Miniprotein binders against q9h3h3. Designs and how they scored, part 123

Target 1, 235 residues: q9h3h3
Amino acid sequence: EDGFTAEHLAAEAMAADMDPWLVFDARTTPATELDAWLAKYPPSQVTRYGDPGSPNSEPVGWIAVYGQGYSPNSGDVQGLQAAWEALQTSGRPITPGTLRQLAITHHVLSGKWLMHLAPGFKLDHAWAGIARAVVEGQLQVAKVSPRAKEGGRQVICVYTDDFTDRLGVLEADSAIRAAGIKCLLTYKPDVYTYLGIYRANRWHLCPTLYESRFQLGGSARGSRVLDRANNVELT
Key: E = the ipSAE of ESMFold2; O = the ipSAE of OpenDDE; V2 = 0.75 times the mean of E and O plus 0.25 times the DockQ between their complexes.

## First folded at step 9 (miniprotein)

Design PG24
Fold by ESMFold2-Fast, scan of step 9:
Structure PG24 (fold): chain B 235 residues (1-235), chain A 105 residues (1-105)
Amino acid sequence: as target 1 above (235 residues)
Amino acid sequence: TEDEVRKQFEELIKRFEKAMELVEYLLEMAERAAKNGDTKAAELILRWAEKLAELARKIIEELKKLAEETGNEEFKRMAEEAKRIIEEAEKRLKEVEEKVKEARS
């Protein structure tokens, strides 16, 4: 939390999604070009709105890597928005279960593991590991935010296609850990992003569904995953 | 302390500047969406820009109160400059709203 409202965070996210993206698309680009692309566009140096002396002169919303099998499916976001307005005026309680049902009904199923890192070598190294895992087929798609003007932490997002598929979510966590990532991870379904469920939301919902913590000498998976909504360990 | 107050004022200015950059960029995105015939996306983006501008207005009120409480001439000038910036942004927001309505027809 950097002190902004849910509306502020949603507006920022939408602006980033609408801006141009720097994309390495493994569906059309040979994997041998990845290392050069990562060296050209390290996320700690790519600026959000363009800057003399950075790799970009124009705005960049996201830096992304698409895997060979990546097939985008956002579902019926317009139907989701209409149903959300109806739900808010219905008097029905707004809970994680109600939101899950809206997401299923409108096929808005994607979600993402999030990691927040300060600009610098560790961010660039973590992103390179994730990008290689995507190009090699262990992950499907990922993106990282460019460096903000105010110099705050940047976020790496690693997507799964169905947040209700616990096995798929856990497999993505395992692949992130296998790529050498040791920081805290949190999992957020895209339906929460589309509906503006962030920290300090008016419905007092936890903005993430899962947390993953790295364990030295720990489990076979290299991490412990906790369902924060139900306070239950999944690994 | 004086240092704490200055840091608080500087943080509010940074947040205001970030909000203004996002508003300007959202208005550009709304114009592009309208030109491409996606009036629903343009209307949604305008709604987000409006809410962000309202948040920026609240930051300006905090800047004004802090400047008055401290009697700091520099803070007063910066708060007045921020007020001019948001007034210009609100004018541009209305211009883009008109363009989006025109694209609906």
Scores: ipSAE 0.000, ipTM 0.219, lowest interface PAE 10.4, mean pLDDT 81

Design PG25
Fold by ESMFold2-Fast, scan of step 9:
Structure PG25 (fold): chain B 235 residues (1-235), chain A 105 residues (1-105)
Amino acid sequence: as target 1 above (235 residues)
Amino acid sequence: TEDEVRKQFEELIKRFEKAMELVEYLLEMAERAAKNGDTKMAELILRWAEKLAELARKIIEELKKLAEETGNEEFKRMAEEAKRIIEEAEKRLKEVEEKVKEARS
C-alpha cells in the first residue's frame, strides 16, 4: 500500500527535475530584475504541464532562484544509488543512522527546508520573500513547484549545503523566518529524496529530520526547531 | 460498511488514474529524449514508466479483489475498464521501447 505513494512521488520528482526549469540566476542576472521576474512567473499561475492562459505554454518542472555564490554540489549520487541497492539486498536494518553514513560516505550532504502552501496570494508572497532573501545573500538557493493539474498544495524548498551542520540548518531557518514566513517548516536531506524516502516509505522512517514552528510574540529566534530523529529540541 | 468499501475502491481508482497519466507523460518524455539522441536518458525514463505500470497492475489486483469480495457489478466493470487502460499503456510502453532501441542502433 505505502509503496504505491512512495514510488509515484519518486517518479514525479524525477520528471519535474528533468523538465525545463524557470530560473532567476543571480550569478548572471542583476538583482534589479528580480521583481519583474517574480511578477512574470508567480508560482500560483505557472502550470506544471503548460496551459493557454498561464505564463507558460510548455511544461515547467520547477521555478528556482540561484544565489550569487551558488555552486552546485550534489556529491556522488551514482555511488550513493549503488550502495543503497547493495544495502537493500544485504537485508541489514535500514535506519536514519545507516542513511546518514551513506550520505557522508558519498558526499551527498545537501538538504532543504520545505513549506507547503495552497495556490494563491500567500504562496506567491512567501516565494517572493524567499527569492529576495536568496538574491540578497541570506539564503543560498530555493525552488518552488508549479501548480499541479489537480490543484493541491505547492512546495517551496530552501536548500542548505550540509544537513549534518546543525548551525547552518538553523541559520537557514532564521533567514526564512526573517523573510516573514510563519508556516510549519520541515527539513529533509537530499539523500532521502534520492533514495525515495517519502511519508509512505516501506522502512517506516520519518521522512524529515527537523521541524520548525513559528513562535508568535516571544522567542528571540522566532521559531522552535525539533530534531525529529532524536526527539530533541534544538532551540 | 458499504460506504467505506466504496471510498476504498474510489481511492484506488484515483491512484490508478494518476499513475496512468504519469506513465503516459514519461513515455512522451522518453520518445523526445530518443529523438534528440539522448538514448541513456530515454532508457532511464522507460525504467520508471515500467515501474509505475507494475504498481498500477498491483492496484488493479486490489480492485479485482474488492469487486469479488463485494459481488458489486459496478466495481467489476470499473476494474475491467482499468484493465483495458493498463493493457493499452503497456502496448504504448512497448512501442516507445522499440523506438528507443532503434535510436540506439
Scores: ipSAE 0.018, ipTM 0.483, lowest interface PAE 5.1, mean pLDDT 84

Design PG26
Fold by ESMFold2-Fast, scan of step 9:
Structure PG26 (fold): chain B 235 residues (1-235), chain A 105 residues (1-105)
Amino acid sequence: as target 1 above (235 residues)
Amino acid sequence: TEDEVRKQFEELIKRFEKAMELVEYLLEMAERAAKNGDTQKAELILRWAEKLAELARKIIEELKKLAEETGNEEFKRMAEEAKRIIEEAEKRLKEVEEKVKEARS
């Protein structure tokens, strides 16, 4: 059931990573071109496998915006996977702390704030806000999924370079809120994705580290952030 | 520009290797699903394995183009090795397709 859906989505996600991406790269493209690019490629209209009636006739895996200072570092994913196999055969306890240590050892530190929105104006408006924040330097990098053939919600991913840097993660949340985003956000370290750890895993690990909820008339941050691992409100 | 071309070639090789790893993983998943009687699930996974193999073939086309344009012998050898790897994976894919087909009957 859930396993079937997870396998299907994982295969789609990997295929998406390998298909061409539509990228606005602020490292090489003037910021003045962003609005035209956003109008040309609204995520609610860009199709995953191409359609002559959409902005793309060929497959698109992701629509992404790279910030001017963006410098990707995926770490040693192969070393991480080998260490994970060794850990599983060792019989030692598998805990959030153990995974955190493996991630640090192999420099697999990136993570992301996720938001899921239905195709339409709200998705396109949210993406435009995020993209502008990236180009203006408040966020490092973001991507949004194209519209799937079967329909359903699309996902916006806003990356940070180090999930162990709580202040950096919270700063990204603030920037997302300042961009006008009001929906639920969840933060997930990429280490869980690389190891295939999803909801309902056999180790009872929660791959979501933080939750952010919009608060109207609330704190100066505009949101309440919960540390899911320690069950503590941070804002 | 030679440094930029090398980085592009290395990125394509990395994507190719990632695709081949996932194809093997998907083929293992398809075999397990077929053994468990989930033939519809196995067929869906196989379709994704085929999609990934097609994407890997496109990567090889780009690798060959870069090798030809540059005249770089190292790039040519790496592109030929990638071709060998995908041919083995495609043979493996056909073997798993037959196992899934047999499980249906």
Scores: ipSAE 0.020, ipTM 0.163, lowest interface PAE 4.7, mean pLDDT 84

Design PG27 (at its last look DockQ between E and O 0.49; V2 from the best seeds 0.00; counts 0 for: pae O 3.6 > 1.5)
Fold by ESMFold2-Fast, scan of step 9:
Structure PG27 (fold): chain B 235 residues (1-235), chain A 105 residues (1-105)
Amino acid sequence: as target 1 above (235 residues)
Amino acid sequence: TEDEVRKQFEELIKRFEKAMELVEYLLEMAERAAKNGDTKKAEIILRWAEKLAELARKIIEELKKLAEETGNEEFKRMAEEAKRIIEEAEKRLKEVEEKVKEARS
């Protein structure tokens, strides 16, 4: 089951990445147009495969907002994948440390905070808050999944440039909290996504590096962050 | 129990159906990419369709095992239908692979 589920999830992710995206690009579009764009494309109503009754008649892989300073850098993904295949055939242990080292060697450093929410007003409101934070420069880039054919929770991904930069990861968490988000957040490095490390992975690795839990009061930060890979409290 | 086996069989059928739907979607994407001259994109998509077809084959083996163990005629018929579906998809996969090869050349 583990291997089968991971392969299916990876294939779905690949298809979503290759399908068209609905993008608000703050590098080329005035911030004043954001509210109208958010009203036109609420993620609870945008359908993955298109529906004439929804905002989209054609497939949409992701709904994304790019910040004014956003500059995409995926690193050497081909070299990463080649090294990963070599590692698997070598018989050497596959651990969070070896994956971290592969990511650093191949400059595949980006990562993301993930939040999962049911379709509806709360999802749309959370996405609007994140989108405004991106356009205002508090976050770099974010995307949200469209509504799945079978329904179920949708995911908001908030990206950072370097998962090894702890301060940058924590600052993104703070900005998410400042946008009014109170749900559990988990942080996943893109190297895990490229290599197919999901919940059902065959190496039994935790698919996330950090977890963020909202705090109701007494904290200037607004959340507690745990480094899951090393079992260390960061805040 | 019999109830547990039925739930397991139904879950495997659901996983098989989802895999087959995704395979068909990916084959359409690959054909479109090849037609537009993006043979590299088509090759990547085909590789994923191939992996999912392999997953579907493994699900069918498990369906057949459960059908034999239970002696349930309905399960046997559903497993045979699943086998026909994947054989048609595998034929379609090879057809798209040849179109991609032609577009590359």
Scores: ipSAE 0.514, ipTM 0.833, lowest interface PAE 1.6, mean pLDDT 86
Fold by OpenDDE base, look of step 10:
Structure PG27 (fold): chain B 235 residues (1-235), chain A 105 residues (1-105)
Amino acid sequence: as target 1 above (235 residues)
Amino acid sequence: TEDEVRKQFEELIKRFEKAMELVEYLLEMAERAAKNGDTKKAEIILRWAEKLAELARKIIEELKKLAEETGNEEFKRMAEEAKRIIEEAEKRLKEVEEKVKEARS
């Protein structure tokens, strides 16, 4: 994966963010309607471009659930991107610390736990569990990618407000595990997404700050969380 | 080998086409955002469109190089066509940038 791949993935993500979303907003919609909404729009059947026979006739970028406490705060993404461009032209070293400082300076602090699942019942079930956790107030906001034409893995994103708040990140992991999710989770700050930093990027930056592995019979959290930058277990 | 060079050229074309597809999509979205008065979103989108356009330009330079090295007239033609496509997209990019500036004023 070269620099082209990273920028391509960033552009695809941007395109998906700008397309219409299927949203369940718990602030305006009764929780009792969630099950009907989940049945109407199972992520494995919702298609990215609104293919014939899909639940959606129009393109869908994401399927999302907003909790009662959800407040959108994206920070100064424009300023962040301008500073990033200036940094690249300066020839100064780019480190994870540099990105953290940029994120703090521009108040772009959101991050997300990511899980990748094949289309099908397991995905839809996982999504339903996450959606319930959001509506019940255990999580603030989550989204899932629609089904792609190529039939690749779909991603569920569970957001936290601040990737620098280690406790908040760990609490979200615990809530995800409590929802019955057993797969590998990776935590990625949104700043990495906004700057087009994916795996195997040209700067050799690891976009994943944390990794969570499910543990049977383990700690109260049901997972082991690894700090990828320091190679230290946090749980 | 000639076959290897052909395969490389075809892969570059595929990458170029994908980049241009995204550029066109982003330009459409930026224009919609500008029309809706969301100039901030439009500007963010345009930056990505510019980046992809730059990538497309790099791909074209590689296409030209391969075309020149092989002397293949088909490759030259395809590289020239790619150049026309990116030039048109860059023109549209500038037009959308102007619309965004107008919407911000």
Scores: ipSAE 0.024, ipTM 0.438, lowest interface PAE 3.6, mean pLDDT 86
Fold by ESMFold2, look of step 10:
Structure PG27 (fold): chain B 235 residues (1-235), chain A 105 residues (1-105)
Amino acid sequence: as target 1 above (235 residues)
Amino acid sequence: TEDEVRKQFEELIKRFEKAMELVEYLLEMAERAAKNGDTKKAEIILRWAEKLAELARKIIEELKKLAEETGNEEFKRMAEEAKRIIEEAEKRLKEVEEKVKEARS
């Protein structure tokens, strides 16, 4: 991915974050309303800019579900960003350990499992399963991108509150698999997002901490999770 | 080869067109934010629009290089048209910036 593509994608991400979101908030909305909401706003049909024939007439940046126990905790993002700028000017090495330490110091600990699916039934079915898991309390919060102008894969993000809590991250993976999800999952700490560090970054950092692959084998769950930093299987 | 340069030129044109579509959308977002009284949001959006416009100008420089490499007059005309498009977008960007400053006052 070259510099132009990265900057273009960053601008699109900023615009999506700042546009309105379609939110099912279990903290204020009865769980019995979820199925109707999912039927009204399938992610394969909700368009980014409110195209004719869409369920949405206005731009939608994200479709999200907040669980009953969801408590937003972005941490000290501004302090994180300031420390990051200072680190870059210091001449000190920038490593995955450095990013982990910055995240811990500033309490920016959230992260997310990501899955990429083409528009259609498979995407809508996966999202519905994830949304139900969130409302039922097995997951805390999730979002899915709307359908883009040119199509292409959409992303479901399933958040966890602490990427350093490996067991909590693995529990979220298990809950995703229990919802019937069989595609590749990758896990990215939010610190990379807040600092604008994407796959093809100038520091050669890998924002993917874990990969999860569905595999039928001796395990009834069939999930195989790899720690990308250490090339070690965790399951 | 000339065929490879033509493919690269057409890819750059596609990138330029997509970037300018996004710049236009960002300017509309900034105006909406300012009309809603959210001038800090509008300023952030404008900085992104300006940054993307600057990147689009780098595409124009690549287009000009490829036009000269091939000697293709149509490529040169397309590069000049792209330059006119971005100049108009940058003028509109300044106009939206002034609207945002006035709304802040």
Scores: ipSAE 0.678, ipTM 0.882, lowest interface PAE 1.0, mean pLDDT 88
ESMFold2 (binder alone), look of step 10: mean pLDDT 84; pTM 0.806

Design PG28
Fold by ESMFold2-Fast, scan of step 9:
Structure PG28 (fold): chain B 235 residues (1-235), chain A 105 residues (1-105)
Amino acid sequence: as target 1 above (235 residues)
Amino acid sequence: TEDEVRKQFEELIKRFEKAMELVEYLLEMAERAAKNGDTKKAEMILRWAEKLAELARKIIEELKKLAEETGNEEFKRMAEEAKRIIEEAEKRLKEVEEKVKEARS
């Protein structure tokens, strides 16, 4: 385990969540305004900490699009965190099953498909496709990270409301593929994010539940989805 | 090899610099949260800043070890520079800790 990397990722995620977000909210904004908004805020140009030469002078944590039917439901995150502290001090095994039970008990069910792309036209094009799918109702909500100072890869997150609903997770994958996305996708339940469990954690937990790989011409869905924990192909 | 050791040293320096930049940003966020009355948020941010600073100290120990083992004058200079930067960051960390405590009270 590289403890430094895990702590760094947790701190960055927390800072991004706390900074202001640039949001296109389809619940209150006409869909006809989306193209102008996407042109104004391309993720490859929006800077994380602000810059006079970018679309933003102030810090931006995330660029997000909310669908018409989007209803925020984070569940009982405080109860989840309290139960997690109790679990750590109890001596009981910390396993994927135990975390799943905590998530269900506290209704912390959301999860997300993740894709990582380098800053540039491909990222902006992928984000535009995802944003349009959200506004048109094919996806519920999505966000993309702004450009970091050193220009590393940016992440697009596409959310589903229940990580235990396999059909819903797979339908989101299909909608992402229909939007023209061909890169590797990984699916992570938000319970891992709220508890600060990232790669290289002390419990050796894999926060990635599914992987999706584009399959040219073979699949009706355009992808192969693997249940990573059980090593079982679902599509 | 000499080239591999240099790459390792440069990667450690990059990690250190990124950690220091994030620590500074987190300290500003903790102060902002405290001023807005959200002391729990400020304490959480401060905890992450503290952990990151501790991990940055471990990087400095590795930089020192590598500089000592190689006898490289440039590595020794860079390790000493990193030490100065972390000491300044730790001073700011203590100042923010006191502000957060004051806001709680």
Scores: ipSAE 0.014, ipTM 0.395, lowest interface PAE 7.3, mean pLDDT 84

Design PG29
Fold by ESMFold2-Fast, scan of step 9:
Structure PG29 (fold): chain B 235 residues (1-235), chain A 105 residues (1-105)
Amino acid sequence: as target 1 above (235 residues)
Amino acid sequence: TEDEVRKQFEELIKRFEKAMELVEYLLEMAERAAKNGDTKKAELLLRWAEKLAELARKIIEELKKLAEETGNEEFKRMAEEAKRIIEEAEKRLKEVEEKVKEARS
């Protein structure tokens, strides 16, 4: 974090979520239109706040691809936030297990594999591979951040429905690797995002639950996945 | 050391500038949302702008502390400029708050 506080990161995330998204929705759009859409909106060229020289003249919060079977379920985020406030005032220990229980109780189960890439051909190529995997049904939904005014790395987020479903998390990793992705991947449950818990938090919580590293000539998955919370190798 | 203090000061200035840029953006979006009748979105954007303005105020207090401790005239000038910027943003915040109230009515 470049000296940003949790408040600033949360405000940026909220603004991006509320701004317009560029969406390829495979539930309503033929798969044959994807290649043209990807060529029109390469994430390295789409600007966060719009610019006449970019593909967008208006602000774009996210560039997203929805799979044909995608059915969003955010759970009870309001109940989660109320319970979080109560927990903070209770004086009880705040641990990964406590947050996991809050997430389960309020059905806030989604999570995401994250990859951070510099603007350019490699980012656009990686996003195209992920988008095709989503449209072909190997992944459910994904989004990529637009180019920030100051530059810096962009993030591709690949979502799964349930962070407690280890098999589903591993299947998503396998599909990402099959799409040709070789960079480091980290997995973060959305419960941490909704509660504004980022890397430097007062609770010393690690928001990263899993990490995936590419393995040359390796396993059938093409990667090694580590459960960081329990320090257990899953593959 | 003097180099460490200068780096700390420069990082606080960068944080302040980024926070103020985001406040301006959130206020612009809140005003647009209010005009479009989306008062829930406008109120949420306004609340986040207020939180960031409070953060910016805390950064200014830290900048002032470092300027006083070092006696550095450049640091004092930069802290005063940051104060002017936040005061203008706070006026803008009140203007947008009134527009959001009007749209709710």
Scores: ipSAE 0.127, ipTM 0.609, lowest interface PAE 3.7, mean pLDDT 86

Design PG3
Fold by ESMFold2-Fast, scan of step 9:
Structure PG3 (fold): chain B 235 residues (1-235), chain A 105 residues (1-105)
Amino acid sequence: as target 1 above (235 residues)
Amino acid sequence: TEDEVRKQFEELIKRFEKIMELVEYLLEMAERAAKNGDTKKAELILRWAEKLAELARKIIEELKKLAEETGNEEFKRMAEEAKRIIEEAEKRLKEVEEKVKEARS
């Protein structure tokens, strides 16, 4: 019974990853074309499964912007999956430390800051800010989900290369804040996504490592960052 | 209460419908991947479809339990309809598995 939602969310994420993406790739496209691309594909209007009345007639899994220096490295995801299956059958405890070790062993190190926003102007404005920061080199890569049928909140994901590099994670948070983002952010390592660690997971693990809250005047960085597992302010 | 049980039943039906919609979508993706020669992608997608079908079966067992507990004939009819839907999807899943095997050979 437990884990129904987690398995469903994991399957949806896999399908989105495998469907076509709308990509602005700053490695091959001039930065001057970004504003036109953003106007053509506002995330509040792009539909997940396609609609003749929307910017897309075919399914779109993600809308993404790749920075000029972006160099994708997913690590050994297949090896990670095999090791995960072996771990589950071994009877060894499933803990944050065990997952961290699997990620390091298989070089699945990327992670992301997540922000959830309702469809509309605020989402489109936030995405445009993030996209510009990526193209200008303050961030490496980002993506945003298309609009779902129910009109639920959409997610913007801002990636970092190594979730074990705390300074790099904090630098990305600062860049997001500098782009004008003030909503709650949470940080999730991709290993958790690949292994299906979502809110209702059967191992009762916290699905995110860090939380960032905008704080007016409270921090030189513009935000307070909490290590959720250890309940320690990183600031 | 009867009202609380009805709400629980309706939430399970909605969850079942969403899972089945995703299963059907994944089966179409797997079939397209197999036709395009990407049998590894097709196999991965099929594994997820199988996992979701198992999840849907567990929801049907919960629906049957609630229908039995309440004696509600409407709930029994809805649970039987859900059973028909999953059986059709499982048949489609086997057909796509066979197409993936054919594409490998």
Scores: ipSAE 0.375, ipTM 0.767, lowest interface PAE 2.2, mean pLDDT 86

Design PG30
Fold by ESMFold2-Fast, scan of step 9:
Order: sequence, then structure tokens, then C-alpha cells
Structure PG30 (fold): chain B 235 residues (1-235), chain A 105 residues (1-105)
Amino acid sequence: as target 1 above (235 residues)
Amino acid sequence: TEDEVRKQFEELIKRFEKAMELVEYLLEMAERAAKNGDTKKAELVLRWAEKLAELARKIIEELKKLAEETGNEEFKRMAEEAKRIIEEAEKRLKEVEEKVKEARS
């Protein structure tokens, strides 16, 4: 049962990545056009498969904003997947350390802060804040899922270029909080996503490295960040 | 209980329907990618369609088991219809596989 859910989720994620994206690319589009673009494509109204009455007539996998300095670096995903398959057949123990080493070896270093919100004003407002932070250079790149046919929560992903760079991960958290975001955030390296490792996996690994909770007063960063793997507060 | 078994059967049917919708969607995506010369995308998408179809087969096996345990004629008919649907999808999968092979070379 859990295997079916994980496999289905992985297939849906792959399909979304392969479908067209609605992109505001600050590398080629003036920042002054962002507000009009956000009004045209609010994530609560953009549908995954293109519904009558939505802003899109065709399928949309993701709605994304690229910052001026954004330079895509996915690393060697194919080499990562081949090495992962070899590791599984080797019979050697699979641990967070082995995944980290595979990611470093194949330069698959990106990761993301995730936030899950119900469709509606709060989602659209949160996305607008994140998008403005990206265009203004406080964040590098972000994307948000369109509204699913069945409904349910949508996800905003805010990317950093290197999950092993703890300072960079924390700086992204600070920028997200500065944008007015107060919900729970969790951080996941893309290596776990590429290898299909989700919450319920046969290796009993936690794909979440960090957790950020908003806090009032006293903290310059506006949040408390926990290292989930080591159970250590970083702020 | 009988109510719990019915809920389990209904949940499996929903999972099967979602899986079949996604398989068909992925097969259409693979065909478009192959037609456009993007053979790497076509092959990747096709592999995922194959995996999902295999999972759908496992759901059908569980649906049949529940239908037999309950002796419910409605459940038996629904399980047989699901089997027909996946057999059609598997034929389509083979057709798309051949189109991808053709585009590859």
C-alpha cells in the first residue's frame, strides 16, 4: 500500500516536471511586469490539467519564478541514478551518509524549503511574497504547484543551490521569513526526490534535513530552525 | 467487518482509477515526446507508465481477493471491468513502446 502511494507520487512529480511550466524569468523580463503576471496566474486558480474558466487552457506542471542570477545546475542526475541502483544491488547498508556522498560525487546538490498551503488567498499571498523576494534577489528561484483536480494542499518550493551549505540554507529561511511567511517549512535535498525517497520508504530514511518554525520576538531571523537528522537547534 | 471491507474495496478502486488516468496521461506524453524527437523524455516517461501499470496490476489482484472473500457479485463485476481496463492499457503501452523505439533510431 505505502509502496503504491510512493510510486504514484513519484510518477505524478515526474509528469509535472515534464509538462509545460508557467515561468516569470527575471533574467529576461523586467521586474515591473511581475505584479501583472502574478495577478494573471494566481496558483489557487491555475489548474494542473487546464480546466474551463481557469487561466490556463493547457496542462501546467509548475508555476515558477527565476531570479536574475539564477543558473540551473541539476548535476549528473543520470550518474546519480546509476550509482544508486548499483548501491542497492551491492547489499551495503543505505544511510543518510551514503546518499550525501552520492549527491556530492555526482554534483546533485540543490535542495528546497517546502511549504504546504490550501488553495485560496493565503496561498496566493504567500506565493506573491516569495516571487517578489526572488525577483528582488533575496531568493534565487521558486516554484508552486497548480491546483490539483481532486483539490488538496498546494506546495511552494524555494530552492538553494547546495544543501551541504548550511549557511546558505539558513539564509534562504531568513529571506522566506522576511517575505512574511509564517507557516511551517521543511527542507529536502533534491537527491532524495530524484531517487524517489519520500516519507514512507523501505530504508526508513527521513528525507527532511531541516525544519523551520516561525517565532515572535527576540530572534533576528524570525524563526527557529532544527537539524532534523541530528536533533540540534541551529538558531 | 462488511462495512470495513467495502471501504477498503472502494479505496482500492479509487487508487486504480487514479493510476489508470496517470498511465494514459503518461502514454500520451511519451507519444508527443517521441513525435517531437525528444527520445530521452519519451523513454523516461514510458518507464514510469510501465511501473505504474505494474502497480495497477497489484491493485487488481487485491480487488479480486476482496470480491471472492465477500462473495459480492457487484465487486466481482467491478474487478473484472478493472482487469479489462488494464489489459487495454497494457496493449496501448506496447504500441507506445514501439513508437518510441521507432523514433529512437
Scores: ipSAE 0.443, ipTM 0.799, lowest interface PAE 1.9, mean pLDDT 87

Design PG31
Fold by ESMFold2-Fast, scan of step 9:
Structure PG31 (fold): chain B 235 residues (1-235), chain A 105 residues (1-105)
Amino acid sequence: as target 1 above (235 residues)
Amino acid sequence: TEDEVRKQFEELIKRFEKAMELVEYLLEMAERAAKNGDTKKAELILQWAEKLAELARKIIEELKKLAEETGNEEFKRMAEEAKRIIEEAEKRLKEVEEKVKEARS
């Protein structure tokens, strides 16, 4: 049943967030060391739970790159989760507007562009491009999932600090495209992730706000961005 | 058809096994957090482990229903093994809860 899967995914996400991360922090590490770090920790080879035959013997939740100006602000996630539980008990309608208001009230504003790629050379190449863009200052922060025990696609997450700032979200898309990324991108506010709301949910909420598709042909942005909530093309 | 029921049973077993692997992993995380003095982190992890164990119990109830409906001896044995596994996990969960409680004091 969908309830089993959603709860399990939420627990896995929590565990990954709490496990150790492999971090290249441009605030404290010279940019000249990035290429060696990327070679040491290609995401297609780093294992989620550790393996003596991989780059890591211990569990790794995420592989991340922090930009020079990165200043983490997750807001009041605990207050958000408590308010969400109260909302579900209250019988009030659960709508995109209600979740947006909860996010604003608790300052849980971050969001991310997502790209899903199979383990291998294309994933590692895409991650290297994103990591360089972060270190060079075109993006703020990014992370990529390690290889799962069962295989399957891995995800690269490129964060923005405010999902309500449309221009900031679009600027991040442009920077991702400028880094050479041509695959489908979808944008998801972290509020949906913290509340365990995924594509198929009982409230029929669409956790994806924006979708970006690569467009060849001289577009300055390199992509077409769709506002999924209003079904309106922004570019 | 019987093939449809077998596919459903196998999917439930796979979900149960994944849930139990995650529960065991979360219990190890909670123990490490408690040893490092982060009892609030340990408590949060334990709440997730408890929630997953409850979901696993619901999977077992579905497995038992399918085994009874089909009269399949293999399904009955697999459901009984799943019950044993979750009982051991629940016992370990309680032991970790006590250790976290002691670390708070």
Scores: ipSAE 0.398, ipTM 0.784, lowest interface PAE 2.1, mean pLDDT 87

